# Designs tried in a protein design chat: VHH binders against Uncharacterized protein YNL108C. Part 34

Target 1, 262 residues: Uncharacterized protein YNL108C, of Saccharomyces cerevisiae (p53929)
Amino acid sequence: AIENIYIARHGYRSNWLPKGPYPPPPTGIDNDVPLSEHGVEQAHELANYISKLDVKPEMIFSSPFYRCLETSKPTVEALKIPLYVDRGVGEWYKPDRPIIPEPATHEVMSKFFPSMISPDWEPSIIPSNKGETEEDIFERCHKFWPVFIDRVERKFPNVKTIMIVTHAATKSALGMNLLKFSSAKEPIDNKGTFIRNGSCAIDKFELVKGENESIPFEEREWKLTMNGNTSFLTNGEEMNWTFMNAFEAGSDADIKARRAAE
Below, E stands for the ipSAE of ESMFold2; O stands for the ipSAE of OpenDDE; V2 stands for 0.75 times the mean of E and O plus 0.25 times the DockQ between their complexes.

## First folded at step 18 (VHH; framework vhh_7pa5_2)

Design j6 (from r6 with G53S K98R R105K; at its last look DockQ between E and O 0.01; V2 from the best seeds 0.00; counts 0 for: pae O 12.1 > 2, off the site)
Fold by OpenDDE, look of step 18:
Structure j6 (fold): chain B 262 residues (1-262), chain A 123 residues (1-123)
Amino acid sequence: as target 1 above (262 residues)
Amino acid sequence: QVQLVESGGGMVQPGGSLRLSCAASGFIFSRYWMSWVRRAPGKGPEWVSYISSSGDYTYYADSVKGRFTISRDNAKNTLYLQMNSLKPEDTALYYCARGYSPWYKGSEPFDHWGQGTQVTVSS
C-alpha cells in the first residue's frame, strides 16, 4: 500500500511576472503556459530538497499541463524516477471561464519532454470540459483518490512513496480529501490553518491507518506531516493560494488582485 | 503483441563477464522504461536494473552496482545488460521486462517480460 504521498504545486508561472511579454504556451493550448525562469529555478530547488529527504518518492504523477511537467523534470532527473501523467490531477477551471483548456496529448507532451513521460497510464478521472465549481473540483479529487490509488497499487504493488505535481486548487482539494474534510474551504485545525499552496510548495501525507492495500481507500487515514513547505526556496513562499481566495488560482484576475494589494 | 526475447546467458566462472540482450517487438520500444529482473534458485524474483526511455537514467540494485551496466539501443529495439565481475550469487534466470520496477520483489510476476536467459556463475 502507498504509505507516503507528496503533493507539490508547480513553479512560478511565466505569466505571473510583473512585466511581459509573456511566452506563448509551447503546446499552443490556452493557459498551458510555461514556467518562468524563476519557476524553473524553484523546480530545481524543489528537486534538490526532495533528493535530500529520508523518504523519497519512487515515482511522480503529474498534471498533464506543461508547467507541471517542467516542475517535475528536475526531480525526475535528480531522483531518476519515472513520471506518469494523470489528467485527474489537472488544473481547476471554473465554469464561467471562456475557454476550458484541455491538456495536450501524451504524444505532444512527449515531444517537449522526451523520455520523461512513461506511457500506458490512463487517466484516473477526467476533469469536466465544461469547467468545475469549487464543489466539483473537490468531488473530482474525492473520486480520483480511490481510483488512482487502486491503480497505482495494482500496477506498482511494492511502491510505498509517490509524488503528485499539480496545481494550487487541485493540490488543496486532493489534500483536504486525504484528510477527510468535506470541503477545501475550511481550515485543517482550530487555529485556522489552511493547506498552503505556494509555487513549488510541497505537502506530505503519511498513512496512519490502513496499511494493508486490501483496505478500501475510504477506510484509510492520512496525516498531514508537511504543509506547503517552501523552506528550501530561495525566495520562500510565493503566490500562495487557497479556496478562500476570491479568484481562480493563478488567473489574470488573481494576479491583478495581488498587484492591487501591493 | 508485446514480445521480449532475452539472450546472451550462459555459464561463466566467478569474475567473468556476460552481456545480455533483449529484443523487443510489438510496441514502441523507445517510449518505455525497461528493466532487468532475475530469479535465483530458491529465491523470489528481484529487481536488477532499469533504464529510462532514452537511456538517460539508469538504476541498479545495490547488489549489482558497479558491476552491471544497463543500456539500450532504441534504433534496434534492444535492451542490454553488461555484467562484469560476476559472482556465484548472480546465478539466476534473467528477465527483460517492459516498464519501471525498482521495487519488484516477491513471487508476483512482472508484466510483459520475456522467457528469460539463464546465467550461471560457477567455478
Scores: ipSAE 0.000, ipTM 0.259, lowest interface PAE 12.1, mean pLDDT 91
Fold by ESMFold2, look of step 18:
Structure j6 (fold): chain B 262 residues (1-262), chain A 123 residues (1-123)
Amino acid sequence: as target 1 above (262 residues)
Amino acid sequence: QVQLVESGGGMVQPGGSLRLSCAASGFIFSRYWMSWVRRAPGKGPEWVSYISSSGDYTYYADSVKGRFTISRDNAKNTLYLQMNSLKPEDTALYYCARGYSPWYKGSEPFDHWGQGTQVTVSS
């Protein structure tokens, strides 16, 4: 049964650098933006940190977007653990986008990440191809968890610790659902703390109640024991985002707003 | 089924101009970065130009920079290449291509090609 869940955001994107021109997406697909060199270094720092944890992930479930696979790669190499792609932890896009990006196919991803992506894993849920409101992505993550965990525990009954590599909005919505909040827009304690979603930031959730497999996932209780940790990164926390932001995380509009505030 | 159909090729004198078009169908054109690629006689494919899905970013091979301009019209699903100051060395079959970025080193960098349109520059 799963007892520990790590959730990490992808590293620093190439298009977050203060000046372009920016590298084109390797897949040629809209919004399938690669990491910057800085983001690749963050991914290596994350892998080094993970390799020294007392409780290590035994497998990774990654968003299908290129930047998340890039972020996962150093950890896969360091720990020699399997990685699966699940579209259910994919990016959040608002409904007013003219075109909602869709990720590369498994075949395309495997060409860029040879021998890294394990076969025979179907998505636990497929995000709407019409975009998602804040309430929609929260609901997507609500539906994701019981389907996903049941499938993981059936297929991998001896695995206790997993890691998810995803995006800021999805990371926040996944975590708030585990903690049984009704919205991703509320604090997690009486001090006004929010889940932190910096680039390459990592959460840890530990099972508190429901350790045996006979208890339905929905009745289990989880505790956040590591909140958006970036202490292992040379530059600390960067690009933190919450649903209080008016723009999609790391979008051109978000970057423009951040630059205007400088 | 993905289809790319090039047009606008022909015979031109050195120093002349030509405008190529590529009609795209069978996929959501605005989701993809697009390339022009050429194949001169006896040579392998040579990347010419690349344009972002929005059209905001353009890239050119050194051999054509300053002379060629790539553009697109997402409402019409059409890719363009304006070729000015043409040289005999530009003689080639020009393809509209979809696929990986020009910096990808895989054996199949483009997943779809058109039939090509012949450009011949002769004195």
Scores: ipSAE 0.196, ipTM 0.630, lowest interface PAE 5.0, mean pLDDT 89
ESMFold2 (binder alone), look of step 18: mean pLDDT 84; pTM 0.841

Design j7 (from r6 with K98R Y104L R105K; at its last look DockQ between E and O 0.01; V2 from the best seeds 0.00; counts 0 for: pae O 10.5 > 2, off the site)
Fold by ESMFold2, look of step 18:
Structure j7 (fold): chain B 262 residues (1-262), chain A 123 residues (1-123)
Amino acid sequence: as target 1 above (262 residues)
Amino acid sequence: QVQLVESGGGMVQPGGSLRLSCAASGFIFSRYWMSWVRRAPGKGPEWVSYISGSGDYTYYADSVKGRFTISRDNAKNTLYLQMNSLKPEDTALYYCARGYSPWLKGSEPFDHWGQGTQVTVSS
């Protein structure tokens, strides 16, 4: 039964750097933005941190976007653990886009990450191709968990610890669902604390009800024991985001707003 | 079934202009970066220009910068190349292409090509 869940956001994107020109996506797929060199460095720092944890992930489940696979790669290599892609932890796009981006196919991803992506894993849920409101992504993550966990536990009954590599909005919505909040816009305590979602930030959720795998998912209780940790990163927390932001995380509008505030 | 069909080529005098078009079908056009590639007589393929799915980002080979403009109309699934100040060395078969970033080392850069449209710049 799963007892520990790490959730990490991808590293610093290439198009967040102050000056272009920026590298085009290696896959040729729009919005499939790669990490910057800085983001790759963050991914290596994350892998080093993870390799020293007492409780290590035994498997990674990644968003299909290039930057999440890039972020996962150093950890896969350091720990020699399998990685699966699940579209259910994919990016959040608002409904006002005329066309909602979709990730590369498994075949294309495998071209760029040879021998890294394990076969025989279907998406636990597929994000809407019409975009998602804040309530929609929260509901997607709500539906994701029972389908995903039941499948993981059935297919890998001896695995206790997993890691998800995803995006700021999805990371927050996944975590808030585990903590049984009804909205991603709530603080997690009476002191106004929010889940932290910096680039390469990592959460840890631990099962409170014990190791009994027969407990229905809805009855399981989780606690956040590591909130958006970035202490292992040379530059600390960067690009934190919450649903209080008016813009999609890391979008051109978000970056422009951050630069205007400098 | 991905299809790319180029048009708009022809004969033109040096200093003249042409506009190439590429009709795309069989995929969601706006989701892909697109390229123009050319093949001069007796030479291998040469990358000319690259444009993002949205059209907001464009890149050009040094030999065409300032003379050629890549654009797209996602509502019409069409890629364009406006070619100004044409020179005899621009004579080539021009292809519309989809695929990986042309700067990617160690991989074939394009997975789909059109049939090409001939551009001939001569007096």
Scores: ipSAE 0.346, ipTM 0.718, lowest interface PAE 3.7, mean pLDDT 90
Fold by OpenDDE, look of step 18:
Structure j7 (fold): chain B 262 residues (1-262), chain A 123 residues (1-123)
Amino acid sequence: as target 1 above (262 residues)
Amino acid sequence: QVQLVESGGGMVQPGGSLRLSCAASGFIFSRYWMSWVRRAPGKGPEWVSYISGSGDYTYYADSVKGRFTISRDNAKNTLYLQMNSLKPEDTALYYCARGYSPWLKGSEPFDHWGQGTQVTVSS
């Protein structure tokens, strides 16, 4: 059974920079923006940090969006581990968006990341192309885990440690589901602590109950042992987001609001 | 149709060398991680080595580290395993497999693998 799960948010996005022009999406897909140079640096710092961990990921499951694959690339190179793409850990988009981005196909993405993406992995779940409410994304992640873990354990029966590279909202929803909360909009403790979702922030979850694969995922228990760690980043935590924020993570509205608050 | 055909096996003395080859067809070879797996007499399958699509990333079982080298020629759709300093305990049927599996459980098969090539290390 999977015993350790790392979950990381992608690096600093290009369109988060205070000044344009911003590079177009390499894939040609709207909002499939690349990392900034700073984001790429963060990705390398993340890789360096992960390479020094006692318990290292044995494989990565990444969101199909370009920025997540960019974030994953240095870790793949450092650890020399396989990477799979799962749409189930893709970005969260609200239904009121005029455009709901669909990720590039494996064929297209493989052109940008030659030989990095392992084929033969079907999506555990596919996000709605009509957008998702906060409840929807939480439910998506809820449904994702048992399907995903079953697939991983069947295909890789002796793998114990995996890493997911995803987005702020999805990261939060994934983690909160592992911790068996009913919503991502509540603190994880009585102190009012939330899962931290800065750029290239990384969480760790450890299995505390249910070591046998025969135990249904729903009966397994996880502990958050690392919450949004960014101690390895030169600039520390940046662009932290929670579901308590008024806007979608990393959206133009979010950026605007953040700038106004400065 | 995915096909994997191993070759290069044989009998060698301890300390000897062999080079295994695996000819792949029926899929885009360069897109897939590839693995070598072996099954010794009376034992379950054992992961030996795996390599990324580009060949840039390689992994080895502890038992073969420093002695075996996995490589690939994507232009020829061929996977290789250079085996040096062979030991009697390396005696096994060696399989080429498509995909990544650092840990095998029991007799669980890969999705696709060849018929195997016999390697025998004996004085």
Scores: ipSAE 0.008, ipTM 0.259, lowest interface PAE 10.5, mean pLDDT 91
ESMFold2 (binder alone), look of step 18: mean pLDDT 84; pTM 0.850

Design j8 (from r6 with K98R S101N R105K; at its last look DockQ between E and O 0.02; V2 from the best seeds 0.00; counts 0 for: pae O 12.9 > 2, placed apart)
Fold by ESMFold2, look of step 18:
Structure j8 (fold): chain B 262 residues (1-262), chain A 123 residues (1-123)
Amino acid sequence: as target 1 above (262 residues)
Amino acid sequence: QVQLVESGGGMVQPGGSLRLSCAASGFIFSRYWMSWVRRAPGKGPEWVSYISGSGDYTYYADSVKGRFTISRDNAKNTLYLQMNSLKPEDTALYYCARGYNPWYKGSEPFDHWGQGTQVTVSS
């Protein structure tokens, strides 16, 4: 049974650098933006941190987008644990886009990450190809959890600790659903704290154990014991994002707004 | 099924112009970066130009920069190459290609391409 869940955001994107030219996506898929060199270094710092934890992930479930696989790679190599791709933890895109970006196929991803992506895992849910409102992604993550956890526990009954590598909005929506809030825009305590979603930031959720380990998933209680930790990163927290932001996380509009505020 | 069909090739004199078209079908065209690639007899493939899905980013081989212009019309699922100031060295079979970043070092940077359209620059 799953007792610990880590959720991390991908590292610093190449198109967040102050000026171009920015590298084209390795997959040739628009918006499948790779990490910057800085983001790759963040991914290595994350792997080093994870490798020293008392409770380590035993497997990774990654978004299919290139930057999430890049972020996962150093941890897979350091811990020698399996990785699966699940589209259910994919990126959030608002419905006002004329075309919603779609991730590369398993075959394409495997060409860029040879021997890294395990076969025989179907997506727990597929995000809408029409984009998603804030309510839609919150509901996607709500539906994701019971399907996903049931499949993980049936296929891997001895695994207790997993890690999800995803995007800021999805990370926040997943966490708020585990904590049983009714929206992603609520603070998690009476001090006004929000889940932190910096690049390569990592959450830890721990199961609050009762006396019966056969408790249905919906009845389980989770607590957030690590909130967007970036203490292991040389530059600390960068690019934090919440649903209070007017723009999609890390979008051109978000970057432009951040630069204007400097 | 992904299909790429080139047209617009032909015989031209040095200094002439041609506009190549590539009709795309079987995939959502605007989601992919697209390339023009050419192959002269006895030579391997030479990447010519690359354009982002949105059209906002374009790249050119040094040999064609300033003479060729890549563009796309996502409403018509069509890729274009405007070729001006043509030289005999531009003689080749021109392919429309979809694939990975042309600087990717894998064994097959393009996963789909057409049959090509012949461009011949000669008097």
Scores: ipSAE 0.330, ipTM 0.708, lowest interface PAE 3.6, mean pLDDT 90
Fold by OpenDDE, look of step 18:
Structure j8 (fold): chain B 262 residues (1-262), chain A 123 residues (1-123)
Amino acid sequence: as target 1 above (262 residues)
Amino acid sequence: QVQLVESGGGMVQPGGSLRLSCAASGFIFSRYWMSWVRRAPGKGPEWVSYISGSGDYTYYADSVKGRFTISRDNAKNTLYLQMNSLKPEDTALYYCARGYNPWYKGSEPFDHWGQGTQVTVSS
């Protein structure tokens, strides 16, 4: 059974920089923006940090979006571990968004990331192409976990530690489901703590009940042992986001609001 | 209060070298990317180079790549720019700025700039 799960948000996006023009998406897909140079550095810092962990990921499951694959690349190279793409951990888009981006195909992404993306992995779940409410993304992640874990354990029965590279909202929703909360808008403790989702922030979840893979996922229990760690990043935590924020994580509206608050 | 104070400018002949310094105060220096920006007479500002907080990442404008080296000493809260093989077109007022902007092409200033130090390259 999977015993450890790391979940990391992608690095600092190019369109988060204070001034444009911003580079177009390499894939040509709207909102499939690349990392900034700063984001790339963060990805390397993350890889360096992960390479020093006692318990290291044995494989990565990444969102199909370019920025997540960029974030994953240094870790893949450092640890020499396989990477799979799962649409189930893709970005969260609200239904009122004019365009709901769909990720590039495996074939297209493999051109940008030669030999990095392992084939033969079907999506555990496919996000709605009509967008998702906050409830929808939470439910997506809820449905994702049992399907995903079952598939991982069947295909890779000897793997104990995995890493997911994803987006702020999805990271939060994934984690909150592991902790068996009913919403991603709840604090995880009585102090009002939320899962922190800065750029390249990393969470760790450890299995505390259900070590036998024959135990259904729903009966397993997890503990958050690392919450949005960014101690390894030179600039510390940046662009933290929670579902308590008014806008989609990293959206133009989010950036605008952040700038106005400065 | 954020303060940036540049020094090290001067007049040199083409092919000469200068080393600029920027003393930073009023913020946690190591937590910020830092940049050098220059403004030539009659021209808009041009970013020259930027460096990450740790110094592990550096970026240079094409016009100075291979000739200039940006560095920092976080223990001294100081940013540096080593300028070699200087050309007349490098003549400008050089500013130290907090933060980075690899897409900077206009006249919009960075969030914090120093007063600048003059670099003149002339025969």
Scores: ipSAE 0.000, ipTM 0.239, lowest interface PAE 12.9, mean pLDDT 91
ESMFold2 (binder alone), look of step 18: mean pLDDT 85; pTM 0.862

## First folded at step 19 (VHH)

Design w1 (from r6, 14 letters changed; framework vhh_8emy_2; at its last look DockQ between E and O 0.01; V2 from the best seeds 0.00; counts 0 for: pae O 13.4 > 2, off the site)
Fold by ESMFold2, look of step 19:
Structure w1 (fold): chain B 262 residues (1-262), chain A 123 residues (1-123)
Amino acid sequence: as target 1 above (262 residues)
Amino acid sequence: QVQLQESGGGLVQPGSSLRLSCAASGFIFSRYWMHWVRQAPGKGPEWVSYISGSGDYTYYATSVKGRFSISRDNPSKTLYLQMNSLRPEDSAVYYCAKGYSPWYRGSEPFDHRGQGTQVTVSS
């Protein structure tokens, strides 16, 4: 049964750099933005950090977006663990976008990440192609967990520790659902703490109830023991985002707002 | 099924202009960056231009920069190449293509391309 879940956000995006021109998406798919060189370095720093942990992930489940696979690659190489793609941990896009981005197919991504993406994994849920409200992505992640965990535990009964590589909004919604909050906009304690979502930030959730016993997923209790850790990154926390921000995480509007506040 | 159909080629004199069109169907056109690629007789394919899904970002090969202009009209699912100040070395079959970044160096950089339209520039 799964006892430990790491959830990480992808690294620093190429289009977050102050000046262009920015590289076009390697896949030719609009909005499938790659990491910057800085983001690739963050991904290596993350892999190094993970390789020294006492409790290591035994497999990775990644968003299908290029930047998440780029972020996962150094960890896959360092730990020699399998990676699967699950669209259910994909990006959040508001319904007011003129065009809702969709990720590359498994076949396309396999050309860019040869021998990295394992076959034979069905998506646990497919995000709406009409965009999602904040309530919609929270509900997507609510539905994701029982389907996903059941399949992981059936297919990999001896695995206890997994890692998910995803996006800021999805990371928050996944974590808040594990902690059994009713909204991603709540603090996790009476001191006003939120889940931290910097680029390459990593959470750890540990199973509390049901130590050596298997219990139904809905009865399991989880504790956040590592909140958006970025201490292993040269520049520390960057691009932190929560649902209290006015704009989609890392969007052009979000970047403009951050620059205006400097 | 993805369909790409080029038009607008022809025989012209040096210094002339031509406007190529590419009608797209069978996919959500605005989600993909699009290419123009050309191939002269006895030569390998040469990337010409690349445009973002929105049309806001454009890239050109050095051989055509300043003379050619790529654009798109997403409602009509049409890609364009405006070619000005044409030279004999621009003579080629021109293809529109859906595929990976021009910097991709693996096999099969284009997942789909059209049948092409011939441009011949001769005095």
Scores: ipSAE 0.346, ipTM 0.717, lowest interface PAE 3.5, mean pLDDT 90
Fold by OpenDDE, look of step 19:
Structure w1 (fold): chain B 262 residues (1-262), chain A 123 residues (1-123)
Amino acid sequence: as target 1 above (262 residues)
Amino acid sequence: QVQLQESGGGLVQPGSSLRLSCAASGFIFSRYWMHWVRQAPGKGPEWVSYISGSGDYTYYATSVKGRFSISRDNPSKTLYLQMNSLRPEDSAVYYCAKGYSPWYRGSEPFDHRGQGTQVTVSS
């Protein structure tokens, strides 16, 4: 059974830089932007950090978007662990967005990341192509976990520790579901703490159950033991986002608002 | 529609026991942490206890610890509060509340609660 889950956000995006020109999406898919050089550096710092952990991930499940695969790549190389892509941990897009991006196929992504993406993994859940409300993304993640964990444990019965590489909103929603909250817009404690979702920020969840208990996922309980850790990043936390933010995470509107607030 | 209905309250003497029940409907009961809160006349709401979705984790206010026991039956969607060694200061309206976290977040931290059941401890 899975005992430890790391969840990390992708690195610093290319289009978050103060000025262009910004590289087009390598896949040609709208919003499938690559990491900046800085983001790639963050990804390496993340990999270095993970390589020093006592409890290391044994495999990675990544969002299919390019920036997440870029983020995952250094860790995969450092630990020599398999990477699978699951659409269920893909990006969150609001319904009012003019274009709802669909990620590139496994075949296309494999061209950009040769020999990195393991085949034979179907999506645990597929995000709506019509966009998602805040409730929808939370529900997606709610439905995702039992399907995903069951499949992981069935296919990899000896695996105890996994890592998910995803996006800010999805990371929040995934974590909040593990903690059995009813919304991603809630603090996780009485002090008003939120799950932190900076670029390459990493969470850790630990199973709080007896080792000999085999219970359905829905009955399992998890503890957040690492919240948006960025202590290993040279520049610390950058581009933190929560559902309390007014704009879609990492969107042009979000960036514009952040710049205006500076 | 979320519905919570408390029962089991009454007038009892100090040292006696009561068992409160809360019937839940309109949501996936096992998904949520559940809480008991109470409010005495002239006082603000007081958090009493909560229990995790699976029932594996329970927590109690200091004032009731060792005397009260929270439990749940997910198949029947029922929350319980066993109250032993009751004291006059335990007199209050007791509410079952649907929680979205294991944490007490102020006086009105719950999105849904029942109508409450009156517990009166008096000689």
Scores: ipSAE 0.000, ipTM 0.227, lowest interface PAE 13.4, mean pLDDT 91
ESMFold2 (binder alone), look of step 19: mean pLDDT 84; pTM 0.846

